# VHH binders against Putative glutathione-dependent formaldehyde-activating enzyme, part 1

No score or structure here was measured in a lab: all are predicted.

Target 1, 157 residues: Putative glutathione-dependent formaldehyde-activating enzyme, of Halomonas elongata (e1vbt6)
Amino acid sequence: MLLEGSCHCGAVRFRVVSPHPYPFNRCYCSICRKTAGGGGYAINLSGDADTLVVHGAEHTSIYQAEIDGLTSPGERHFCSRCASALWVFDPRWPELVHPFASAIDSDLPRPPERVHLMLENKPDWVEIESREQDRCFAGYPDESIAEWHARLGLEEG
Structure headers, positions and changes below count from the first letter of each chain, unless a header shows other numbers; antibody chains aren't numbered by Kabat.
F, E and O are the ipSAE of ESMFold2-Fast, ESMFold2 and OpenDDE, as the mean of both directions, binder to target and target to binder. V2 is 0.75 times the mean of E and O plus 0.25 times the DockQ between their complexes.
[cut] marks letters that were taken out.
Atom coordinates printed by the task and the answers are left out, and those that the model quotes come from them; centres of patches stay.

## First folded at step 4 (VHH)

Design g01 (from a02 with D31S; framework vhh_7uia_1)
Fold by ESMFold2-Fast, scan of step 4:
Formats: sequence, structure tokens, C-alpha cells
Structure g01 (fold): chain B 157 residues (1-157), chain A 122 residues (1-122)
Amino acid sequence: as target 1 above (157 residues)
Amino acid sequence: QLQLVETGGGLVKPGGSLRLSCVVSGFTFSSYAMAWVRQAPGKELEWVSSISSSGRSTYYEDSVKGRFTISTDNAKNTLYLQMSSLKPEDTAVYYCARGPLYSYGSDAFDIWGQGTQVTVSS
């Protein structure tokens, strides 16, 4: 599926091909919450990095998180004009780019099951909206985004 | 209890070589990406190298490319950093770290080791 996205002010627009467009991951760590988590979590999608096309790239900036004094290799791309979080690129997985569901303008499908991860890092005031079928992990999940789509029969044909 | 124990540091002359080892216990080693990070005197922590959980993908900071090699031995639950052509600017305490299992936009690392000192001096 071709995903189209943009920042709030419209200075940055992008498109990327995603074989895995379901917005099912809710990440509660402090980095995701503070950079892209207005609801207490961020929702990351996956797309093919080679298909990413950006218009208005001169208005993008990169933030690399510091974790216990270590600068993360992960790149959080955002609009320098309006501060909209747009996508994550991590050079450890150079084939992938992770647009935030909040930046996608295309109609995203409703996930039949959610995965809640990094819950050990969640502050107590953030509520988990968990359904019986959802999966919860104190740290990292035991499957990738692609594996989740495959398990539920939801990957793009 | 989760534990990472770094060894192999020491004093070496410029141009020399060292092999660092990190023995892991308390988790399934082959299920996690692993990394080496270092801290030079008076500096911030710097990421040096990472290896995927499968061992098939390796990544390096630009200043160490071609000189350092990261590898794993799953049978020994051990992460290695082979360092060659060492320079005085490589002087640092080296730590091993556990990284994220899969790519999903999470940047977290867990560092539990006390580190091993590498000193490059004539």
C-alpha cells in the first residue's frame, strides 16, 4: 500500500510503500511518548526505505535520542517549522523506514489486535487501553512488525 | 539476573591490536542485537558498533570502519570486538550493550557491564 503523509503545516509531504500498513504497535517508552506520543504512546508503521519520496525536505530536522549518555543511532525526522514527528530511520536496519501513524494522511486499516510494548517504562498516569485480544510486553515484543502481519494474515498480497 | 561482563582491555601501542569479549548471562543472547559503546576520559558515551541478533548485519561508527570487527559466538554467549590499527583516540572504557530485538522505531539500549579499559599509548 502506498502511504501518503504530511506535517501539520504542510511544509513537508511524503509517500512510502508499506507492505505492512496496520497501526498496531503502541510504544510507551519515554522517547516515543515525548517525541510522538500525545496519547501516552507512539504508533510506528514500517515502509520500504528505497520507496520513500519527500517533498519539502529542506524543512526536515533530525533528532537522535540520548539514552543513559549514549547517542542513539536512530534518526527521528520531524518538521522544523511545526515540530510534527514524521518518521524514524535506523541505520542498523537500513532497508526500513518507520513513519508514525499520526503523520499518515492515507486511510489506515483498523488493527484486529494491538501490541503494547515497553510497558516497564510507562509512567503510572498513562492508561493502557487494552482489549482481551491485545498483547502486552514489559519490554520488547517477541515478533517483528512483518511477523505480526504474517501471523494475523494481514500482509499486503 | 541479567549480566554483561567485559574483558580483554589493556595497554597497547599505536598500531596494535586487542580483542574485547563480553560474556552474557540471564537472557537468550541470540534473540537480541548487541552493541559496543565507549567513553573516553571527559567525553560522552559514543556508540562504536552493533550486530543484529542473527549476526548477519554489522554496523560501525565511521571512525572505526575497517579497523574494528564485531562478532558473536552463540555457543559461548559471547560478543567480541576485534580492534586493529589502534590509535590514541581509541583510548576509552568499552562497554557492551543489549539493543532492541526488532526494528519498530525504538532506540533503547540496556548497559549492565562495568566496562573494560583500553589505553593506546606509546
Scores: ipSAE 0.144, ipTM 0.515, lowest interface PAE 3.3, mean pLDDT 83

Design g02 (from a02 with D31K; framework vhh_7uia_1)
Fold by ESMFold2-Fast, scan of step 4:
Structure g02 (fold): chain B 157 residues (1-157), chain A 122 residues (1-122)
Amino acid sequence: as target 1 above (157 residues)
Amino acid sequence: QLQLVETGGGLVKPGGSLRLSCVVSGFTFSKYAMAWVRQAPGKELEWVSSISSSGRSTYYEDSVKGRFTISTDNAKNTLYLQMSSLKPEDTAVYYCARGPLYSYGSDAFDIWGQGTQVTVSS
């Protein structure tokens, strides 16, 4: 599925092909929460990095988090004008780009099951509304994004 | 039960080579990104190299590109760092670390080895 996205001010627009377009991951870690998580979490999608096309790329800036004294190679791309969080790219997985669902303008499919991850990093004011079919993990889940789609028969290619 | 054990450090002259090994136990090695992180005397931790959980992608700090090679042997649950053309500035304690399962999130390294000392001096 072709996904279209943008920042709030419109200075940055992008398109990316996602073979795994379900917005099922809710990440409660401090980086996701503080950069893209007004509700206490961010929702990361999966996209094919080779298909990413960006208009207004000169208005993007990159943040690399410092974690336990280390600068992460992971790149959080955001609009330098309006601060909209747009996508995560990690050169250790150069085939993947992770646009935030909040930056996607396309109608995303409704996930049959959500995964709540990094819950050990959740502050008390954030309430988890977990459905019967949802999965919750204190840290990382036991499957990748691609494995989740395969398990539920939702692979697009 | 989750443990990383590093070996292979030592004293080497400039231009020399060393191979560091990290034996992993207690988790499915191939599901996690793995990394080598170093700390030179009086300096902060510095990320050196990572390998993706799929093994298809490797990443290196600019100062070590072309000199260091990260690799895995999944059958032996072992992470390697082959170091060549060593320089005095490579002197540090080298740590093996378990990285993230996902290519997003906190990127926190949650399990670390005890470290192995590499000293490059003439």
Scores: ipSAE 0.180, ipTM 0.534, lowest interface PAE 4.5, mean pLDDT 83

Design g03 (from a02 with D31R R56G; framework vhh_7uia_1)
Fold by ESMFold2-Fast, scan of step 4:
Parts: C-alpha cells; structure tokens; sequence
Structure g03 (fold): chain B 157 residues (1-157), chain A 122 residues (1-122)
C-alpha cells in the first residue's frame, strides 16, 4: 500500500510504500508520547525506506532522543516550521522507516490486532484501550512486524 | 536478574588497541540488538556502535568507523568492541546496552551495564 503523508503547514509532503501497514504499534514511552503522542502514545507504522520520497525535505529537522544521557541512533524527523512529527528512521534497521499514523493523509485500514509496547513506562493518566486479541508488552515485542503478519495469516489473503 | 558486565578497559597510549567485553545474563542474548555507548569526562553519552540481533548487521558512529569493530559470541553471551588506533578523544567510560529485538519505531534502550573506563594518554 502507498502511504501519503504531510506536516500540518504543508511544507513537507512524503510518500512511502508499506507492505505491512499493520500492526498499529502503540508506543507508550516518554519519547513517543512527548514527540507524537497526544493520546498518551504514538502510533508507529512501517514502510520500505528505499521507497520514501520527500518533498520539502529542506524543512525537515532531526531529533535524536537522549535516554538517561545516551543519544539514541534513532532519527525522529519533523517539520522545522510547524513541529509536526513525521517518521522515525533508525540506521540499525536501514530497510525500514516508521511513519507516524498522525502524519498519514491516506485512508488507513483498521488493524485486526494492535500491539502495545513500552507499557512499563506509561504515566498513570494513560489508559490502555486493549481488545481481547491485542498484544501488550512491558518493554519490546518478541516478534517482527513481518512475523506478526505471518502469524495472523494476513499475507495469505 | 538481568545484567550486563563490561570489562577490558584500562590505560593505553595513543595508537594502541584494547578489546572490551560485555557478558550478559538473565536474557537470551541473540534475541536483542546490542550497543556500545561512551561518556567522556564532562560530556553527554554518545552512541558508538550497534549490532543486530542476528549479528549480521553492524553500525558505527562516523568518528570510529575503520578503527572499531563490534562483534558477538552467542555461545558465550558476550558482546565485544575491538578498538584500534586509539586517540585521546576516545577516553571515556564505555557502556554496554541492550536494544530492541526488531524495529518498531522506538529508539529506547531498556538495560544498561555499569561501564568500563578507557583512558588514552601518553
């Protein structure tokens, strides 16, 4: 699926191909929450990094989070004009890019199962809206997005 | 009891070499991406190198490319950092960190070691 996205002010627009637009990874850590999570979490999608096309790239800036004083290699790309969070790129997995659902203009389908991660670090005011089939993790999930699709049979039709 | 224990630091002259080791316990080492991070005196922590959970992909900060090599020995649950052509600027406490198993758009590390001091001085 082709995902099209943009920042609020329109200075940055982008397109990326997502073979796996699910799961909607709900990340509750302070970094995702404070940079892209008005509801207490960010929703991270997945796309093929080599298909990413950006218009207005001169208006993007990169934030690398500090975790207990450590500068993360993960790159959080945002609009320098309006501050819209756009995508995460991590050079440790150069084949992937993670656009935030909040930056996507395309009609996103509803996931059959959601993944909730970094729940150990969520604040008390954030409530987990989980369905019986959803997967919840105190830290990181134990499967890849591709393995998630295979487990649910989504690649087979 | 999850822990990472770094060893192999010490005092070395410029141009010298050191091999750092990080022995992990309490989790399946091969399931996680691992990283080396350093903190120089009076400075913030700096990411140095990472290795994928499979050990097949390695990544380096630009200032250490060609001089440092990250590797794993899954049978020994050990992460290594081979450092060569050491410079005074490499003086720091080096930490071993556990990262995520796969990419989810989160860049947090959830487990840290205690650190080992590397001093490069004549």
Amino acid sequence: as target 1 above (157 residues)
Amino acid sequence: QLQLVETGGGLVKPGGSLRLSCVVSGFTFSRYAMAWVRQAPGKELEWVSSISSSGGSTYYEDSVKGRFTISTDNAKNTLYLQMSSLKPEDTAVYYCARGPLYSYGSDAFDIWGQGTQVTVSS
Scores: ipSAE 0.094, ipTM 0.518, lowest interface PAE 3.6, mean pLDDT 80

Design g08 (from a02 with D31S D107N; framework vhh_7uia_1)
Fold by ESMFold2-Fast, scan of step 4:
Structure g08 (fold): chain B 157 residues (1-157), chain A 122 residues (1-122)
Amino acid sequence: as target 1 above (157 residues)
Amino acid sequence: QLQLVETGGGLVKPGGSLRLSCVVSGFTFSSYAMAWVRQAPGKELEWVSSISSSGRSTYYEDSVKGRFTISTDNAKNTLYLQMSSLKPEDTAVYYCARGPLYSYGSNAFDIWGQGTQVTVSS
């Protein structure tokens, strides 16, 4: 599925092909929460990095978190004008780009199951709306985004 | 059997060069992104460089950019790291690693080699 996205001010627009477009994961870690998580979490999608096309790239900025005194190679891209969080790219996984569901303008499908991860890092004021079928993990889940889509019969191709 | 086997490490003087090789077996090399990761004595694992499955895109940690070059030979199922202008701080065990095509989280690399030691000293 071709995903189209943009920042709030319209200075940055992008498109990317996602074989796995269900917005199912909710990440409660401090980086996701503080950069893209007004509700206490961020929702990351999966996209093919080689298909990413950006218009207005001169208005993007990159934030790289510092972890234990070292700069993480993970890149959080945002609009330098309006601060909209747009996507995560990590050169350690160069095939992958993770646009935030909040930045997507295309109609996203409703996930039949959600995964809540990094719950050990969530603040106490954040309430988890967990359905019986949802999965919860103190740290990282035991399956990839592609494996989640395959297990639920939702893979595209 | 799925394996990554690194070779090419050794002792070099500052300013020297080495070429590391990683031979892969048991999977289709051109279907996966590949990476080099290093661990210096007493330190955490540090990502060094990655190459996309197509070979079109290469990425480097800032401290090695311009000095190291990652490349692949798909016919030989071999990943390379050409290291030049080596510095004492490059001293580490270097690991070849396979990146998953679509993954999320800290378990980035699902197959690792045994590593090859690079020592940069006078």
Scores: ipSAE 0.013, ipTM 0.358, lowest interface PAE 7.4, mean pLDDT 81

Design g13 (from a02 with D31K P100E; framework vhh_7uia_1)
Fold by ESMFold2-Fast, scan of step 4:
Structure g13 (fold): chain B 157 residues (1-157), chain A 122 residues (1-122)
Amino acid sequence: as target 1 above (157 residues)
Amino acid sequence: QLQLVETGGGLVKPGGSLRLSCVVSGFTFSKYAMAWVRQAPGKELEWVSSISSSGRSTYYEDSVKGRFTISTDNAKNTLYLQMSSLKPEDTAVYYCARGELYSYGSDAFDIWGQGTQVTVSS
C-alpha cells in the first residue's frame, strides 16, 4: 500500500510503500510518548526505506535519543517548523522506515489485534485500553511487525 | 548499572584481521539481541551486524558479509565481532549495542558502549 503523509504545516510531505500498513502497535516509552504521544503512546508503522520520497526535506530535523548518556542510532525525523513527528529511520534495519500513524494522510485499516509495548515506561496517568486479545509487553514484542501481519493474515502480496 | 565495554580495536593493515569483544554487565545478556554499529569519520552511523538472543540467527550489512562474523559466549556475557579481509573503508569507531532483532521504530532501550577505534591503513 502506498502511504501518503505530511506534517501539520505542510512544509514536509512524503510517500512510502508499506507492505505492512496496519497501525497495531502502541508504544508507551518516554521517547515515543514525549515526541509523538499526546494520548500516552505513539503508533509506528513499517515501510520500505528505498521507496521513501520526501518533498520539503530541508525542513526536516533529526533527533537521536540519549539513553544513559549514549546516543541511540535511531533517527527521529520531524518538521523543524511545526514539530510534527514524521518517521523513524534506524540504520540497524536500513531496509525499513517507520512512519508514525499520526503523520499519515492515507486511510489506514483498523487492526484486529493491538500490541502494547514498553509498558514499564508508562506513567500512571496513561490508561491502557487493552482488550483480552491484545498483547502486552514490558519491553519489546517477541515478533516483528512483518511477523504480526503474517500471523494475522494481513500481508500485502 | 547497564554497561557495554568494547575492546580489541587498533591499527591493522589492509587484508588483516581483528577480533572485537563486548563485555556486558547489568542485564541478562542471553535475553537480548545484540548488534555492532560503526561510525566512520564524517559519516552517518552504519549498522554492521546483529545476533539473536539465542545466538542462532545472525544478520549482516551487505558490505561485510563473508568477511565479518558475529558470535556470543553467554557464559562470559561477551559479544564478538571477528573481522577478516579488512579494508580501509572499514575504518570506524565500532559500537556494541543492546537492541532487538526486530525494528519497531521506537529506539527505546538502545544502549551501546563507548566504542573501540578500528583503523585500517598501510
Scores: ipSAE 0.178, ipTM 0.636, lowest interface PAE 3.1, mean pLDDT 83

Design g17 (from a02 with G99E D107S; framework vhh_7uia_1)
Fold by ESMFold2-Fast, scan of step 4:
Order: C-alpha cells, then sequence, then structure tokens
Structure g17 (fold): chain B 157 residues (1-157), chain A 122 residues (1-122)
C-alpha cells in the first residue's frame, strides 16, 4: 500500500510503499511518548526505505536518543518548523523506514489486534485501552512488525 | 533459549591483535542487527561497533575506526570482531549484544552475552 504523509504545517510531505500498513503497535516508552505520543504512546508503521520520497526535506531534522548512556543510531525525523514527528529510520535496518501513524494522511486499516509494548515505563496517568484480543508486553514483543502481519494473514502481495 | 556466547578474549601486548567471536542460538541470526559493546574498568558501557541484519552496513565508534572490523558468518550464526593495533585503552570486557527488532523503545539492546575480557598491557 502507498502511504502518503505530512507534517502539520505542510512544509514536509512524503510517500512510501508499505507491505505492512496496519497501525497495531502502541509504544509507551518515554522516547516515543515524549516525541510522538500525545496520547501516551506512539504508533510506528513499516515501509520500504527505497520507495521513500520526501518533499521539503530541507525542513526535516533528526533526533538520536540517548538510551542507557548510549547514543541510539535510530534517527527520529521531524519537521523543524512545526515539530511533527514523521518517521524513524535506523541505518542498522537500511531497507526499512517506520513512519508514525500520526503523520499518515492515507486511510489506514483498522488492526484486529493491537500490541502494547514498553509498558514497564509508562506513567500512571496513561490508561491502556486494551481489548480482549490485544497483547501487552512489559518490554519488547517477541515478534516483528512483518511477523505480526503474517501471523494474522494481513500481509500484502 | 536465547543465548549469545563470546570467546576469543585474553591478554595481549600493545600493537597486538585478537579476534572475538559471538555464537548465537535461539533466534534467526540474519533477522537482527548485532553489536559489540565494551566496559572498561570503572567506566560506563561504550558502544564499539554494529552490523546491519543484512551484513552489508557496518558502523564504528571513532576511536576504533580503521583498527577493528565487525563481520558475520550467517551459516555459523556467529558475529566477529577483528581487533588490530590494540592499545591499553582498549582494555575492557567486550559484550556481544542483539539489537531490538524495533528501532524504538527505551532499551538499546534486548539480549546480551556474558562478556569476554580483553586486557592490553605490556
Amino acid sequence: as target 1 above (157 residues)
Amino acid sequence: QLQLVETGGGLVKPGGSLRLSCVVSGFTFSDYAMAWVRQAPGKELEWVSSISSSGRSTYYEDSVKGRFTISTDNAKNTLYLQMSSLKPEDTAVYYCAREPLYSYGSSAFDIWGQGTQVTVSS
């Protein structure tokens, strides 16, 4: 699926092809919450990095988080004008880009199951909207985004 | 059972070479980026090098560039760190680490080895 996205001010617009477009994962860690999680979490999608086309790239800035004293090679790209979080790119996985669902303008499908991760680090004021079929993890899940789509029969192609 | 087992550490004189190996079991090795992280006596953890899941991209901390080479052998489920021109300041416990499937979250690495000691002294 072709995903189209933008920042709030419109200075940055992008398109990317995603074989895995379901917005199922909710990450509650302080990095995702503070950079892209006004509701207490961020939702990352998966896209083919080679298909990413960006207009207004001069308005993007990169943030690399410090985790346990180490600088993460993961790049959080955001609009330097309006601060909209746009996507995560990690050069350790150069074939993948992870746009935030909040930056996608295309109609995203509704996930049949959600995964809530990094719950050990969520603050008490954040309430989890967990359905019976949802999965909850104190840290990282034991499956990738692609594996989640495959398990539920949702992959494209 | 997920395991990372490091070997190849030891005592070496300045200017010497060592090859560290990390044998992986319990997961599909080629699906994950892998890293070497070290901790010198009385210091904090320091990232040394990473290799992409495809093995095509490698990254190094500035102080080891040109001296250390990270590589993988997917058929053997093994990560390597070839260390050359070793210096006393390279003395540390070296850990093999698996990077998470997600490039986000609050942990830099999700699985660690037990570490192997490298001592560089005359």
Scores: ipSAE 0.061, ipTM 0.437, lowest interface PAE 5.5, mean pLDDT 83

Design g19 (from a02 with D31S L101R; framework vhh_7uia_1)
Fold by ESMFold2-Fast, scan of step 4:
Structure g19 (fold): chain B 157 residues (1-157), chain A 122 residues (1-122)
Amino acid sequence: as target 1 above (157 residues)
Amino acid sequence: QLQLVETGGGLVKPGGSLRLSCVVSGFTFSSYAMAWVRQAPGKELEWVSSISSSGRSTYYEDSVKGRFTISTDNAKNTLYLQMSSLKPEDTAVYYCARGPRYSYGSDAFDIWGQGTQVTVSS
């Protein structure tokens, strides 16, 4: 699926092909919450980095989180004008780019199952709306984003 | 047991070379992104280099680009850091670190070795 996205002010627009477009994961870690999670979590999609086309790239800035005294190699790209969180690129997985569902303008499909991850980092005021079908993890999930799509028969190829 | 064991550190003169090794046991390391991280005395941890889980892509901190090369030997379950043109500011304890198995955006390293000391001094 071709995903189209933008920042709020319109200075940055982008598109990327995602074989895995379901917005199923809810990440409750402090980095996701503070950069892209006004509701207590962020939703990261998966896209093919080679297909990413950006207009207005000169208006993007990169934030690298500091975790336990280490600057993470993961790059959180955001609009330098309006601060919209746009996507994450992590050089450890250079074939992937992770646009935030909040930055996507395309109509995203509704996931039949959600995954709640990094729950050990969730603040007490954030309540989890967990359904019987949903999966919950104190830390990281046991499957990749691609494997989640394959398991549920949602792979677009 | 799940562990990362670094070796190859030592005392070297400026302009010299060292090859660090990280022997991995207890997991299939080709399923994980791997990294080298260093800490100089009294300083914070600094990411040095990473290699993707596929082994196809390598990345370096700006101060070491062109001088350091990260690589793997799958048959030996070993991660390497070839260091050349060493400078006094490269003096640090070098740690091998395992990244997350799967990418969900931006994640910390979850397993660390004990470190190997590199001292660059004349």
Scores: ipSAE 0.198, ipTM 0.631, lowest interface PAE 2.9, mean pLDDT 84

Design g20 (from a02 with L101K D107S; framework vhh_7uia_1)
Fold by ESMFold2-Fast, scan of step 4:
Structure g20 (fold): chain B 157 residues (1-157), chain A 122 residues (1-122)
Amino acid sequence: as target 1 above (157 residues)
Amino acid sequence: QLQLVETGGGLVKPGGSLRLSCVVSGFTFSDYAMAWVRQAPGKELEWVSSISSSGRSTYYEDSVKGRFTISTDNAKNTLYLQMSSLKPEDTAVYYCARGPKYSYGSSAFDIWGQGTQVTVSS
């Protein structure tokens, strides 16, 4: 599925092809929560990095988190004008880009099951609205985004 | 048992070369990115290099790019750091580290080795 996205002010617009467009993955870690998580989590999609086309790229800023005293090579791309979180790119996984569902303008499909991850990092004021069918993990899940889509028969291609 | 064991450190003159080795047990490289991290005397931890789980992508901190090469040998369960054109500024304890499974999250590395000392002096 072709996903179209933008920042709030419209200075940055982008397109990316996602074979895995279901917004199921809720990450509660401090980086996702503080940079893209107004509700206490970020929703990370998956896209093919080779298909990413950006208009207004001169208005993007990159944040690299400090984790345990180290600067992560992971890049969190934001609009420098309006601060909208747009996508995560990590050069250690160069084939993947992870747009935030909050930045997507295309109609995303409704996930039949949600995955809540990094829950050990969740602050107490954030309430998990977990349904019976949802999965919860203290750290990382036992399956990738692609494997989740495959298990539920939800691949686009 | 998950374990990382580094070897290959030592004393070397400026301009010299060393190869560090890290033997891993309890997991495979196909599931995890791997990294070399160093700490120089009186300085903070510094990421040096990473290799993807596929082994096809490698990344280097700017100060070591062109001088250091990271690689894996799956048959030997061993991660390498080939260091050339060594400088006094490369003097540090070098740690082998296992990276995260995913390209996002709050942890850079979840398992570390004991470290191996590299000293570059005349």
Scores: ipSAE 0.101, ipTM 0.445, lowest interface PAE 4.9, mean pLDDT 83

Design g21 (from a02 with L101F D107S; framework vhh_7uia_1)
Fold by ESMFold2-Fast, scan of step 4:
Structure g21 (fold): chain B 157 residues (1-157), chain A 122 residues (1-122)
Amino acid sequence: as target 1 above (157 residues)
Amino acid sequence: QLQLVETGGGLVKPGGSLRLSCVVSGFTFSDYAMAWVRQAPGKELEWVSSISSSGRSTYYEDSVKGRFTISTDNAKNTLYLQMSSLKPEDTAVYYCARGPFYSYGSSAFDIWGQGTQVTVSS
């Protein structure tokens, strides 16, 4: 699926092909929460980095977090004008890009099951709206995005 | 059930070689990026090398490039680090680590092994 996205002010617009477009991952970590998590979490998608096309790239800035004493090579791209968080890209895995669902303008499919991850980092004021089919993890999930889609029969091709 | 077990560490002389192995269990090996991270005595963690989930891309910290080689054997569910031309500065505990399919979160890696000690001394 072709995903179209933008920042709030419209200075940055982008397109990316996602073979796995379900917005099922809710990440409660401090980085996602502080950069893209007004509701206490960020929702991260998966896309093919080779297909990413950006207009207004001169208005993007990159933040690299310090994690466990290491400067992460992971790049959080955001609009330098309006501060909209747009996508995560890590040059160590150049085939993948992770746009934030909040930056996507395309109609995303509704996930039949959600995954809540990094819950050990969740502050007390954030309430988890977990449903019977949802899965919860103190750290990272025990399956990949591709495995999640395969398990639920949601492979796009 | 989810575990990473490192072996192959030991005492070697400068210029020597060593092969570290990390046996993985409890997940689909080819769906995750894998890494080696080290910690020298009294120092912070230092990323050493990563291999992509497809196994086709490898990356190295500048100080080890040309001396270390990361590889996987999916049939044996094992990650390797071939270390050559070892220097005293390579002395550290070496950890095998699983990189998630996503490049986000407050932790760079979600599962760590117990570590294996590599000592390079004359």
Scores: ipSAE 0.015, ipTM 0.334, lowest interface PAE 6.6, mean pLDDT 81

Design g22 (from a02 with L101Y D107T; framework vhh_7uia_1)
Fold by ESMFold2-Fast, scan of step 4:
Structure g22 (fold): chain B 157 residues (1-157), chain A 122 residues (1-122)
Amino acid sequence: as target 1 above (157 residues)
Amino acid sequence: QLQLVETGGGLVKPGGSLRLSCVVSGFTFSDYAMAWVRQAPGKELEWVSSISSSGRSTYYEDSVKGRFTISTDNAKNTLYLQMSSLKPEDTAVYYCARGPYYSYGSTAFDIWGQGTQVTVSS
């Protein structure tokens, strides 16, 4: 599925092909929560990095988190004008780009099951809205985004 | 049953070259992005290089760009790191790593090997 996205002010617009477009995961880690979380988490999608086309790229800025005293190679791209979080790209996994569901303008499908991850990093004031069908993990899940889509028969590519 | 085995390390003089190999078993590595990560004595883990599952895209840490080359051989189920113009600062244990299920974080390699020691000294 072709996903179209933008920042709030419209200075940055982008398109990316996602074979896995369901907005199913909620990441509660401090980086996602502090850079893209309003409800205590961020929702990350998967996209094919080779298909990413950006308009207004001169208005994007990159934040790289410092972890264990070193600068992470993971890149969080955001609008330098309005601060909208747009996507994560990590050169250690160069085929993948992870747009935030909050930056997508396309109609995203409703996930039948949600995955809550990095819960060990969740502050106490954040309440998890876990439904019976949802899955919860203290750290990373036991399956990839692609494997989740395959298990539920939801692949778009 | 899933394992990564690194070989090819050793002692080399500054300016020298080494080729590291990582043989994978228990999975088809061409379905995953693969990486090399190193840890120098008394230092943190440092990402060195990555290659896409297709082999078409490669990325390097700035300090090794132009000196190191990452590549794969699908027929041999093997990942390589060709290292040239080695410096004492490259002394580290080098680990082969499989890309994680999620790429959001700094430490999310889901499988890596035992490592191979590279020592650069005169």
Scores: ipSAE 0.021, ipTM 0.381, lowest interface PAE 5.3, mean pLDDT 82

Design g23 (from a02 with Y102W D107S; framework vhh_7uia_1)
Fold by ESMFold2-Fast, scan of step 4:
Structure g23 (fold): chain B 157 residues (1-157), chain A 122 residues (1-122)
Amino acid sequence: as target 1 above (157 residues)
Amino acid sequence: QLQLVETGGGLVKPGGSLRLSCVVSGFTFSDYAMAWVRQAPGKELEWVSSISSSGRSTYYEDSVKGRFTISTDNAKNTLYLQMSSLKPEDTAVYYCARGPLWSYGSSAFDIWGQGTQVTVSS
């Protein structure tokens, strides 16, 4: 599925092909919460990095988190004008880009099951709205994004 | 208890080869991406290579591409780094690390081993 996205001020617009367009991940870690998590979490999608097309790239800036004294190679791209979080790119997985669902303008499909991850990093004021079918993890889940789609029969061919 | 134990380091001559091994315990090995990270004397930590949880995808820092090969043996709960055409610049302590399943999260690497010393000199 072709996904179209933008920042709030409109200075940055982008398109990317996602083989896995279901917005099922809710990440509660401090980096996701503070950079893209107004509700206490961020929702990350999966996209094919080779298909990413950006208009207004001169208005994008990159933030790399420092974790335990190391600069993470993960790049969080955001609009330098309005601060909208747009996508994550990690050169260790160069085939993948992870746009934030909050930056997507296309109508996203509704996930049959959600995954709540990094719950050990959740502050007490954040409430988890978990449905019967949802899965919860103190740290990272036991499956990848591609494996989640395969398990639920949702792979894009 | 979660544990990563590296072995296989040592002294080798330039152009030589060495194979590092990392035995993991306390978690299901195939559920996690795994990585090798190194630190040369007086330098910062440098990511070297990663392998996906499925073992199908491998990634390398530009300076080691074509010379190093990362692999896993799930039956032995072991991560390997085959190093060839070693250079003096490869001298470092090499750490086995459990990587994230996603390129986002609260940690670049979750759990580290104690490291194994690789010295490349004449």
Scores: ipSAE 0.034, ipTM 0.366, lowest interface PAE 5.3, mean pLDDT 82

Design g24 (from a02 with D31K Y102F; framework vhh_7uia_1)
Fold by ESMFold2-Fast, scan of step 4:
Structure g24 (fold): chain B 157 residues (1-157), chain A 122 residues (1-122)
Amino acid sequence: as target 1 above (157 residues)
Amino acid sequence: QLQLVETGGGLVKPGGSLRLSCVVSGFTFSKYAMAWVRQAPGKELEWVSSISSSGRSTYYEDSVKGRFTISTDNAKNTLYLQMSSLKPEDTAVYYCARGPLFSYGSDAFDIWGQGTQVTVSS
């Protein structure tokens, strides 16, 4: 599926191919929450980095989080004009880009199963709404997105 | 049981070279992204270099690009950092770090080694 996204002011628009734009990864860490998660979490999607096309790239800026004094290699791309969070690119996994659901203009399908991660870092005021089919992790998930797709019968080829 | 052990640090003159090694035990090395992180005296931690779980993609902080090379030997469960053209500002404790098993757009290191001291001085 082709995902189309944009920032609020319209200065940045982008397209990326996601074979299946789920699981909807709800990340509760302070970085995701403070940069892209007004409801207590960010929703991180998955896309093929080689397919990413950006219009208005001159209006994007990159933030690299500092974690306990360590500057993260992860690149959080946002609109320098309106501050909309757009996607994460992490050079440790150069094949993937993670657009935020909040930046997607395309109609996203409802995921059959949600993944909740970094729950250990969740603030007390955030309530977790987890269903029987959902997966919850105190830290990082124990399966890859590809393994998640295989488990649910969602293969590319 | 999970352990990362760094070796190869020491005293070297400016322009010299060192090879750091990190021997990993207690987990499947080839499934994880790995990194080298350093801390200079009185400074914050700084990411230096990362290698993908496949070993095919490598990334470097701008200040070390072209001088440092990160690599793995999966058969030996060992991560390397070949450092050349060393400068006094490269003086730091170098830590081997395990990244997340898979990418989810969240970014943290969960297991660290004890560190190895690199000192670059005349």
Scores: ipSAE 0.076, ipTM 0.503, lowest interface PAE 3.8, mean pLDDT 79

